# Ledger of designs, part 12: VH-VL binders against Ribosome maturation factor RimP (rimP)

Target 1, 164 residues: Ribosome maturation factor RimP (rimP), of Thermodesulfovibrio yellowstonii (b5yjx5)
Amino acid sequence: MNIKELKDKITDYANIVGEQEGVEIVNVEIYPGGKGLTLRIFIDKEGGVTIKDCENFSRAIEAILDVEDPIKSSYTLEVSSPGIDRPLKNKKDFLRNIGRDVKITTKEKIADNTFFIGKIVDVGDDWVRIEIQETKIKGSKKKGKTELLFIPFNKIIKAQVYLG

## First folded at step 20 (VH-VL)

Design Z4 (from Y1 with light chain V33L)
Fold by ESMFold2, fold request of step 22:
Structure Z4 (fold): chain C 164 residues (1-164), chain A 121 residues (1-121), chain B 107 residues (1-107)
Amino acid sequence: as target 1 above (164 residues)
Amino acid sequence: QVQLVQSGAEVKKPGASVKVSCKASGYTFTSYYMHWVRQAPGQGLEWMGYINPDSGSTSYNEKFKGKATMTSDTSASTAYMELSSLRSDDTAVYYCARDRGYYDWGYFDYWGQGTTVTVSS
Amino acid sequence: DIVMTQSPSTLSASVGDRVTITCKASQSIRSYLAWYQQKPGKAPKLLISKASRLESGVPSRFSGSGSGTEFTLTISSLQPDDFATYFCQQSYSTPLTFGQGTKLEIK
């Protein structure tokens, strides 16, 4: 079984489990790592994925993998939500991450900055609104004050979840 | 120096359509969202939705979805709002209003003079 | 939708009086509130943004205060030019919503 066929089969299993566990499968990656294969499954849901969601999904997918035995070598299973290396591009991406910190680079300066770190608090049809504290902005002069910044999607160069 | 000039009053019969224009001057048209606000006779103000002239993206108050269509012509610095299938309760003054954006989104700093649309048989 | 409720609906006052108009939001809008003045046959005019920020060219007798769910517009000493209808509006979330208006009349 080649890697493409294995990926397709694992994706089929993941989609079945996802429907049962109430999560969406965003991507499946298979690559060599350490002493075998690394199988990485990205899951998501509206409102964000919890640790328990990942644990439940992992348990369910491991049960299928144990029975079907599609990977003959040792492997590592990683289940996570989409992370730093997946840009946020559309309404669905931002909605999925409401309540999380995001870093955004804009096409033009807004109050002398083109880079912002803030919490996603609202998402519209063509915009995101983030909560910025001045202590979270490089060069901030004030503490304890927060501002909501409305950013149209078409003004965003890049947006990613911020974990720092 | 900023100015929003709307098209003149319209009288229409039920079932017709009307397209109101809002010509902007004194600023970069594509840099600001344009909103539309309705005021029925003797009543308060009601937000209808907006257009982002830079992208053409629109969003509507659910009450007006399917009734109103917002467009713009960036070469003419003009926003448009079309009402379809007019009814007598669409009789109102319709305003365009400029949104400051970014940290000041949702504050309407400049308004058109209003366009009265009267729907009667 | 965030419902904005103004009181009173109509207010009678004399030149020189101090007047307050209140605006209540059905949920917290932090400080994302505007006040507009509208005279008969004219478009609204933005007076105050961010609950308390006086707009350029607006007389200093106008002031705004409040946060969360309750807000006030105060005119410290009424002038003849101030008799108009006043609207509050939240800019916190869509749909953007206005209060029903307060008509300020000569007593």
Scores: ipSAE 0.772, ipTM 0.906, lowest interface PAE 0.6, mean pLDDT 89
Fold by ESMFold2, last read:
Structure Z4 (fold): chain C 164 residues (1-164), chain A 121 residues (1-121), chain B 107 residues (1-107)
Amino acid sequence: as target 1 above (164 residues)
Amino acid sequence: QVQLVQSGAEVKKPGASVKVSCKASGYTFTSYYMHWVRQAPGQGLEWMGYINPDSGSTSYNEKFKGKATMTSDTSASTAYMELSSLRSDDTAVYYCARDRGYYDWGYFDYWGQGTTVTVSS
Amino acid sequence: DIVMTQSPSTLSASVGDRVTITCKASQSIRSYLAWYQQKPGKAPKLLISKASRLESGVPSRFSGSGSGTEFTLTISSLQPDDFATYFCQQSYSTPLTFGQGTKLEIK
């Protein structure tokens, strides 16, 4: 079968295991390496993925791969958490990161800005809402008021988790 | 000047369908979400859902999923809302309303004049 | 769903009166509240956004206040043109919801 068909099949297996192990599948990559294929599966969960989560997922997915034997050549399996540098692009990406700070660049100016840092507080079918901190008085002992900004996905150039 | 002009009143029998149009002028149609709001006779206002005309993405109040279908034609600057399998309790005035978006999301600054849909045997 | 409850349902008043309409949300909506005016046979008109921001072209006798769960619309000196039905609406979360309306009638 071609790589696309194999990727789809591996993704199906990964999603089944993810449901069982309480993790979400972020991405599945398959590419040539060594004398066979490299299979890379990215998993995530609220609060972060532990080493044990990766071990448990690897064990479970390998059991399915052993039985179904969809990869006839040798392969290397890697299970890891997603990198913070990967863009957030769709509803699933934003939902997975509710409560985290995100940096977003927009296609057009919104109140004279195209760059925003805020906490993801809500996600709809085609939008994200972020909480932005604004300081209204210099030298004040009181923090500025926060505002919610609604951004349609199709107005986003780039979005990433922001750690400071 | 921003203007939303809706199609005329409709009288339908149960089981029929109706498609209400909302033609926008005086602004860039694809820059703003378009919402639909229902008002049954003598009743208050009920939010039905929206369309993002730039992408075609829609979202519906759960009450209207399977009943309403929202579309748009960007070349005609027109939003549409179709009601299927009409029942007498679909009798209402249907409004289109423009959403400001961004920091002002969910505030309807311009409304169509309303389209009365009457469903009777 | 966030339930919006207006009080009173009907209000009778005279020209020149100061009137207040109250809107209560079933949970905090911060300041994400709008007020609309609707005259018979007409579409609603946005008067106030963000609880207290008066919309362009709306007479200054209208004002809004409140945050969290309780909000008010005030007309400082009622004019003949103000007899209408008023609705509050939250823009905090979907589904967007309206209050049941307050009909302001001439006494």
Scores: ipSAE 0.774, ipTM 0.903, lowest interface PAE 0.6, mean pLDDT 89

Design Z5 (from Y1 with heavy chain S59T)
Fold by OpenDDE, look of step 20:
Structure Z5 (fold): chain C 164 residues (1-164), chain A 121 residues (1-121), chain B 107 residues (1-107)
Amino acid sequence: as target 1 above (164 residues)
Amino acid sequence: QVQLVQSGAEVKKPGASVKVSCKASGYTFTSYYMHWVRQAPGQGLEWMGYINPDSGSTTYNEKFKGKATMTSDTSASTAYMELSSLRSDDTAVYYCARDRGYYDWGYFDYWGQGTTVTVSS
Amino acid sequence: DIVMTQSPSTLSASVGDRVTITCKASQSIRSYVAWYQQKPGKAPKLLISKASRLESGVPSRFSGSGSGTEFTLTISSLQPDDFATYFCQQSYSTPLTFGQGTKLEIK
């Protein structure tokens, strides 16, 4: 079994456990570690992932791995939340982060820019609308006017939460 | 020059279906959302929904879900709207309208000439 | 849904008159309002976007103002070509909604 196949299997198991535990599987990584393979599984859920969630998931996935025994060598399992580094890729991701600042890189120039920071204010089926602060004219005490920027998902290269 | 040319007037019986076309020219068809707006005789404008010709994604006004189906053909630079189970109250002029997009999303800068759909028994 | 209440429904005026049409939104929509002109048998034409931005080719006698919930379209000196129906529209959120229209008629 190659690493890709293993990853696919682990992902399948993870998804099963995720459904049982009420968490979403964000990503599965497999890489060589000090004690054989390291399996890193990123999980998420609405409202955030707790340590308890990670523990429960870990126990559940280990139980499956013990039964199915897809890994011939020793392995280390790591379960964590993706945190703020989770890419926003779809409507659900953006909806979850309404009200938060995000940084977005687009495939095409929009008003001569490809990088945007703004607050998610609205989300559609295939778009996100963010509130962007207009560039403060140096010396003006006036709170820069905010503008709403509509960005189709298919124009986004990368998006993630921005903490400033 | 940007131009939206719609198909001709239609007369249909109740229960029938009609498909209106909107051919776009003078711009990159896939770069702009296409909206549909209807106007009943002597009435105001009513937004029906839009299609993203690039992705094929559609969003409908809840009022028109199940009534209208929006599609597009990128090769023909044409947007389509099909109305099903036509009723007398579907009698209206139907317009396609281009969305300016981005900072000006929701503004319709170019319109088709309209297609009159008459539903009569 | 955001309701756009336009007034008056009908307005009679003479050439040279100053005309004002009002649109009220059911909630704040900031400045995300457009005004359209529609002549009989024709598609609407975008006149003003973002409440006050005059579109290219639109005569300067047209102006838009307002923010939040109240918006106005003003024609400073009515010309014969201006007799038409006007619509406000909000672009703040979906579903996009229009005012019911104002028919501007010759007195």
Scores: ipSAE 0.776, ipTM 0.928, lowest interface PAE 0.5, mean pLDDT 94
Fold by ESMFold2, look of step 20:
Structure Z5 (fold): chain C 164 residues (1-164), chain A 121 residues (1-121), chain B 107 residues (1-107)
Amino acid sequence: as target 1 above (164 residues)
Amino acid sequence: QVQLVQSGAEVKKPGASVKVSCKASGYTFTSYYMHWVRQAPGQGLEWMGYINPDSGSTTYNEKFKGKATMTSDTSASTAYMELSSLRSDDTAVYYCARDRGYYDWGYFDYWGQGTTVTVSS
Amino acid sequence: DIVMTQSPSTLSASVGDRVTITCKASQSIRSYVAWYQQKPGKAPKLLISKASRLESGVPSRFSGSGSGTEFTLTISSLQPDDFATYFCQQSYSTPLTFGQGTKLEIK
């Protein structure tokens, strides 16, 4: 069968597993790699995907692939979350990433800054609220102070997941 | 001088509607969320929701969904709140209040003088 | 919803007294509390933001403190002009919620 037909079939399997495991299927990619095909499945969920989520999804989808055997050659299965280049633009994007760090560039200065790194704490219909760590003096023996910053979506130039 | 000037008192019959206005001056109207707060006679303050005048986006306290409709007219620097299907227990003073925003979101630094809506037969 | 519970509901005190009003949140709201003063027939006036930040033009006899779930508004030396109802309000999470109010009466 051709790559398009195989991709459709794999996507069907992935969606079935996604419903079982409580994750969304963001994308399915199939391309040549190594000695056969590379099957890459991107999953996501509200609050972010853990290593355990990827492991659980991988085990479940592998079981179906072993039985249905749709790929007659060797293949490599990769399950992961979307990459750091994916912008966050709407309420759904920010909701998926509650609890994760994001980097945000704003259209106007807020306390002399237009760039912010913080953890997503809350998301409304047209805003995100992030927890920002204030700069601390290196000699301090106390935890850094945190503040919540409310940013309307229409004031955001760019937002992306921040991994460090 | 930041000012929020609300429309005058209204007396309405049950089942009618009313539209309260809140005219802003002394600041850039679209830079700040506008909230509405209710105070029934002898009662405390109750948050009803807000509008982002820049985008027109609104969010309502679930208790007032279907009762209140918030809009704004950017060219007139005016926010509006319409109450529909009025009942006697909608009798209250209704305030507009400006949200400071960003690090100070949810702090109401300027308030309108209030609009008394009385619903009686 | 975050419930804000004020105490007392009414408070009688003499001019010159130190007065405290407390506000308890049903969950931690860190320091995201405002205090308002409302005089009869008037809109509320913001006194304190972020639990302890005195707003511009507010007399220095007013102060706020607390974090987490318990907050206080203190008037260090009560003046006749301080007769009013006081409200706390949380800005931590929507829906925004107010305490039920404390009516301050001067003996």
Scores: ipSAE 0.734, ipTM 0.884, lowest interface PAE 0.7, mean pLDDT 89

## First folded at step 21 (VH-VL)

Design AA1 (from Z4 with light chain S93T)
Fold by OpenDDE, look of step 21:
Structure AA1 (fold): chain C 164 residues (1-164), chain A 121 residues (1-121), chain B 107 residues (1-107)
Amino acid sequence: as target 1 above (164 residues)
Amino acid sequence: QVQLVQSGAEVKKPGASVKVSCKASGYTFTSYYMHWVRQAPGQGLEWMGYINPDSGSTSYNEKFKGKATMTSDTSASTAYMELSSLRSDDTAVYYCARDRGYYDWGYFDYWGQGTTVTVSS
Amino acid sequence: DIVMTQSPSTLSASVGDRVTITCKASQSIRSYLAWYQQKPGKAPKLLISKASRLESGVPSRFSGSGSGTEFTLTISSLQPDDFATYFCQQSYTTPLTFGQGTKLEIK
């Protein structure tokens, strides 16, 4: 089993446990650790993930891993919240962050740019609209005009909350 | 030159379905959202929804959910709108319209010529 | 939904007249308003975007102004070719909505 296949399996198990525990699986990472493989599973919950949530999830996923035994070597399991570094990938992610600044990298150039920072102001079924501040022309006291930029989800390579 | 050419007029009976086509040319079809707008006789314009031809994603005005189905064929650069369970009040001219996109999202810079759909018993 | 209300519904004017059409939004749409011209049997044509940006090929006698909830389309000197129905449309949020239209007819 290659790492990709393992990741897929772990993700499947994680999703099952997530559904049972009432948490969302944000990401699964597998990387070489000090004692075998490290499995890092990022979970999220409306209102925030508690330590207890992480503990419960960890216990549940370990139980599945013990039964299914997809990893032949020793492994370390880490369960955590994604925090502010959580990538925004779907409508739900963007909706959750309406009113917040985000940084977005696009696959294609939009008006000669592929990187944008702006406040999420609206979210559609397959797009996000962000308010972009016009780059302060060095020396102009004029409050930069704000523009709304419409970005389809499928044009986004990466999106994250931006704290400035 | 950008052109949107729609299929011809349709006359249907109540309960039937009709599928209107909108063939796009003169630009990259997948780079722009395609919207559909209807206009009942003597009435104003009503936004029905859009399709993203690149992803196939659609979004409908709540009023037309279950009534209209939007699809696209990228190989043919053609957008389609199917209306089901036709009623007399579905009688209207239906337009496809290209969205300018990005900073100008929601502006329809090019329109099809319209397709008249008449529903009569 | 944002309701767009145009006034008047019908306007009679003569060639050479200054004409003003008003569009009101039920809530602020900032400057995200378009004006379209529609002639009988034809598709609408985009005239103005972002409340005041004149589209390419549109005569300079057309102008748009306003922000927030009130907008105006002005034709400084009406020409024979300008008799048509005009629609405002907000692009601020979905669902996209149009005004009911203003029919500009010859007096």
Scores: ipSAE 0.794, ipTM 0.948, lowest interface PAE 0.5, mean pLDDT 94
Fold by OpenDDE, last read:
Structure AA1 (fold): chain C 164 residues (1-164), chain A 121 residues (1-121), chain B 107 residues (1-107)
Amino acid sequence: as target 1 above (164 residues)
Amino acid sequence: QVQLVQSGAEVKKPGASVKVSCKASGYTFTSYYMHWVRQAPGQGLEWMGYINPDSGSTSYNEKFKGKATMTSDTSASTAYMELSSLRSDDTAVYYCARDRGYYDWGYFDYWGQGTTVTVSS
Amino acid sequence: DIVMTQSPSTLSASVGDRVTITCKASQSIRSYLAWYQQKPGKAPKLLISKASRLESGVPSRFSGSGSGTEFTLTISSLQPDDFATYFCQQSYTTPLTFGQGTKLEIK
């Protein structure tokens, strides 16, 4: 089993547990760690994830992992909320963060820029519109006139909440 | 030169369907949203919705949900709009229009010549 | 939905006249307003974007102003080619909406 296959399997288990625990699986990461593999599972829920939620989820998924035994080596499990590091990928993600500043990297240049910081002001089925606060140009920062920038989701490489 | 060329006029009976085409040229088809706008005889302009040819994603004015279906063929640089269950009040000129995009989202800088759809018994 | 209301619906004027058309939005659209010109049997033509930005190739006698909820299109000196129907359109949010149009006729 390769890492991709393992990740898929872990994600499946995580989703099962997520449904049971009432949490959303945001992301699953698998990487080499000090104790073999590290499994990092990011969970979220409306109103925020508590430490107790993480503990409950951890216990539940460990129980499945013990039974299914998909990992042949030692592993470390980490369960946490994604916090501000949660990637914004879809309409729901952006809707959740309306009114907040986000940093967005685009696949193509928009007015000679590919990096934008702005406040989410509107969200459509396949796009986000942000009020531009800063534009990065070749390592520099430029503050210009406030404008609304329409960005299709499929033009976004990466988007995250920006705290400044 | 940017051009949008639409299919010819259509005459249909109530209950029928019609598919209007909009062939784009002079620019990268997938780089711009394509909108559809309706204009009933002697009336104003109504935004129907858009398609993102790059992703195939569509968004419809609530008024036209279930009535209009927007598609695109990137290989042909052509956008399509199908109207189903045609009624007399669907009689109108239908336009495709290119969205300038990004900072100028929602501005239609190029239009097709329009396609007249007449629905009559 | 944002309702765009134009006034007047019909306007009669003579060549050389200064003409003003108004467009009001039911809520603030900042400066995200476009003006289009449409002649009979033809598709609309974008004249002005961002409330006041004159599009390339559009005569300088056309100008747009306004922000928030009230906007105006002005033709400083009406030319024969300017008799047409004009539409405002908000691009602030979906659904995109147009004014009902203003028909500019020759007096």
Scores: ipSAE 0.800, ipTM 0.965, lowest interface PAE 0.4, mean pLDDT 94
Fold by OpenDDE, last read:
Structure AA1 (fold): chain C 164 residues (1-164), chain A 121 residues (1-121), chain B 107 residues (1-107)
Amino acid sequence: as target 1 above (164 residues)
Amino acid sequence: QVQLVQSGAEVKKPGASVKVSCKASGYTFTSYYMHWVRQAPGQGLEWMGYINPDSGSTSYNEKFKGKATMTSDTSASTAYMELSSLRSDDTAVYYCARDRGYYDWGYFDYWGQGTTVTVSS
Amino acid sequence: DIVMTQSPSTLSASVGDRVTITCKASQSIRSYLAWYQQKPGKAPKLLISKASRLESGVPSRFSGSGSGTEFTLTISSLQPDDFATYFCQQSYTTPLTFGQGTKLEIK
């Protein structure tokens, strides 16, 4: 079994467990580690993933892995939330992050820019609206006027939560 | 020059359906959202919803969910709105309007000439 | 939904008059307000966006002001071509909503 095939199997198992545990499988990574292979599974749910969620998921998937035994060598399992590195791809992702700052790269130039940082203020079926802070002119104490930028999802190349 | 040309006036009976077209020209059709706005006789303007011609995604005013169906044909640069189960209170002029987009989202810079739909028994 | 209320509903004025139309939002819409002019049998025409930005080709006698919940459209010196119905519209959030309109008539 090659790594790709293994990843597919692990993903399948993860999805099964995810459904049972009420969590979404965001990503599965397999890479060489100190004790053989490292399996890193990223899970998420509405409201955020707790440590307990991770523990429960880990226990459940280990049970399947023990039975199916898809890995011939020793492995280390890591279960974690995707954190701020999780790409925002759809309405649900953006809705979950309303009120948070995000960085967005667009496919086309908007007012001569393709990169934006702003707070998600509104989300539609196929768009996100972010509040962009006007660039503080060096030396002016004037709170820059904020503008709202409407961005269709299909115009986004990449979007992530931004921690300023 | 940007132009939106709508189909002609329609007279329908209650319960029937009507499909209004809006042909766009003078700009890239898929680059702008198309909105629909209605105006009953002697009344104000009501936003019905929009379509993103690029993705085909639609969003409707709750008031018109189930009443209006918005579609588009990118090859023809044409937006369509179908009204079903027509009632007398659906009698109105229906407009397509282009959304300026991005920082100016929600501003309608170009309008069709309007299509009068009359529902009478 | 954000309710937009215009006042007055009808206004009679003479050529040369200064005219002011008010639009109030049920909640803050910041500066995301547009003004449209509509003549009988015609589609609305965008006059002002962002509460105060005059659109290209619109005469300078038109001006918009306001922010938050209260907005005004002013015609400094009314011309014969200005007799029409005017609508305010918020673009702050969906559903997009219009005022009920102000009909400007000849006195």
Scores: ipSAE 0.803, ipTM 0.964, lowest interface PAE 0.5, mean pLDDT 94
Fold by ESMFold2, fold request of step 22:
Structure AA1 (fold): chain C 164 residues (1-164), chain A 121 residues (1-121), chain B 107 residues (1-107)
Amino acid sequence: as target 1 above (164 residues)
Amino acid sequence: QVQLVQSGAEVKKPGASVKVSCKASGYTFTSYYMHWVRQAPGQGLEWMGYINPDSGSTSYNEKFKGKATMTSDTSASTAYMELSSLRSDDTAVYYCARDRGYYDWGYFDYWGQGTTVTVSS
Amino acid sequence: DIVMTQSPSTLSASVGDRVTITCKASQSIRSYLAWYQQKPGKAPKLLISKASRLESGVPSRFSGSGSGTEFTLTISSLQPDDFATYFCQQSYTTPLTFGQGTKLEIK
């Protein structure tokens, strides 16, 4: 079984377990490490993944691997959540993060800016709408306003969760 | 400067199809979403959906899913809307309308002159 | 879907009158509302965006106000060119929806 075929098979198992454990499979990586292979499975869920979620997923997927025995060598299983470094690319990515702040770089200027930070408030078939706070620093006091900015997915160079 | 010119009136029998065109000029066609809006005789305005000409992505009002198909030809700066399996209640004026986008998304600043589609036996 | 309800359906007025048309949304749309004017046989024309922002070339006798669920279009001194049908439309979320229209006609 080649690595591509193994990855597909592990992904199938991971998706089955994900349905059972209430988590989504974000990515599966297989690469050499130590005395065998390293399987790295990224899981996510609404509200964030806990240590307990990773432990539960690990036990469930290992049970399947024990029965199906698709890897004939030793292996290391790593289960983790995706980091904040993971870009948001499609409707599903943005939907998962409704209510969170995002930083977005656009392919063209919008009102003389190509970089935006705002809260995801709505997601359509090919767009995201973010709430932007207008901040002015002229004078003694800040003034805040909000506006909704509609950004088509195809106008986005990069989008990531923003923590402040 | 900005102009949207639609194809001429159509008279069709039930079960036929019609393809309405909307030719844009005076702006960069791919920079703006194009929407379609219908107005049945004596009725108000009804949003049908849009196309993003830059990507070809579409979104339809559920009422028109399976009835309308929106496409575009970026080399001709033209949007199209095809209505299939025409029925008498598809009789209406059909408008294309340009969306400003970004901070002003959903505001239709330019409209085609309208295309009357009449479906009669 | 967000339902937009206009009142009145028909309004009779004379040149020089002050008229007000209302539009109610079935849920908050913040300020994401447009007003259009449509004359017989013609396409709608955008008058006001974002509830209160007058579009370029629109006479200053037109004004819009409101936020949340209730909005008004006011014409302070009606002119002959203003007899038309007026539509509100929310731009807050899809599907985009219009009010049923208000026909403003001459007495």
Scores: ipSAE 0.785, ipTM 0.916, lowest interface PAE 0.6, mean pLDDT 89

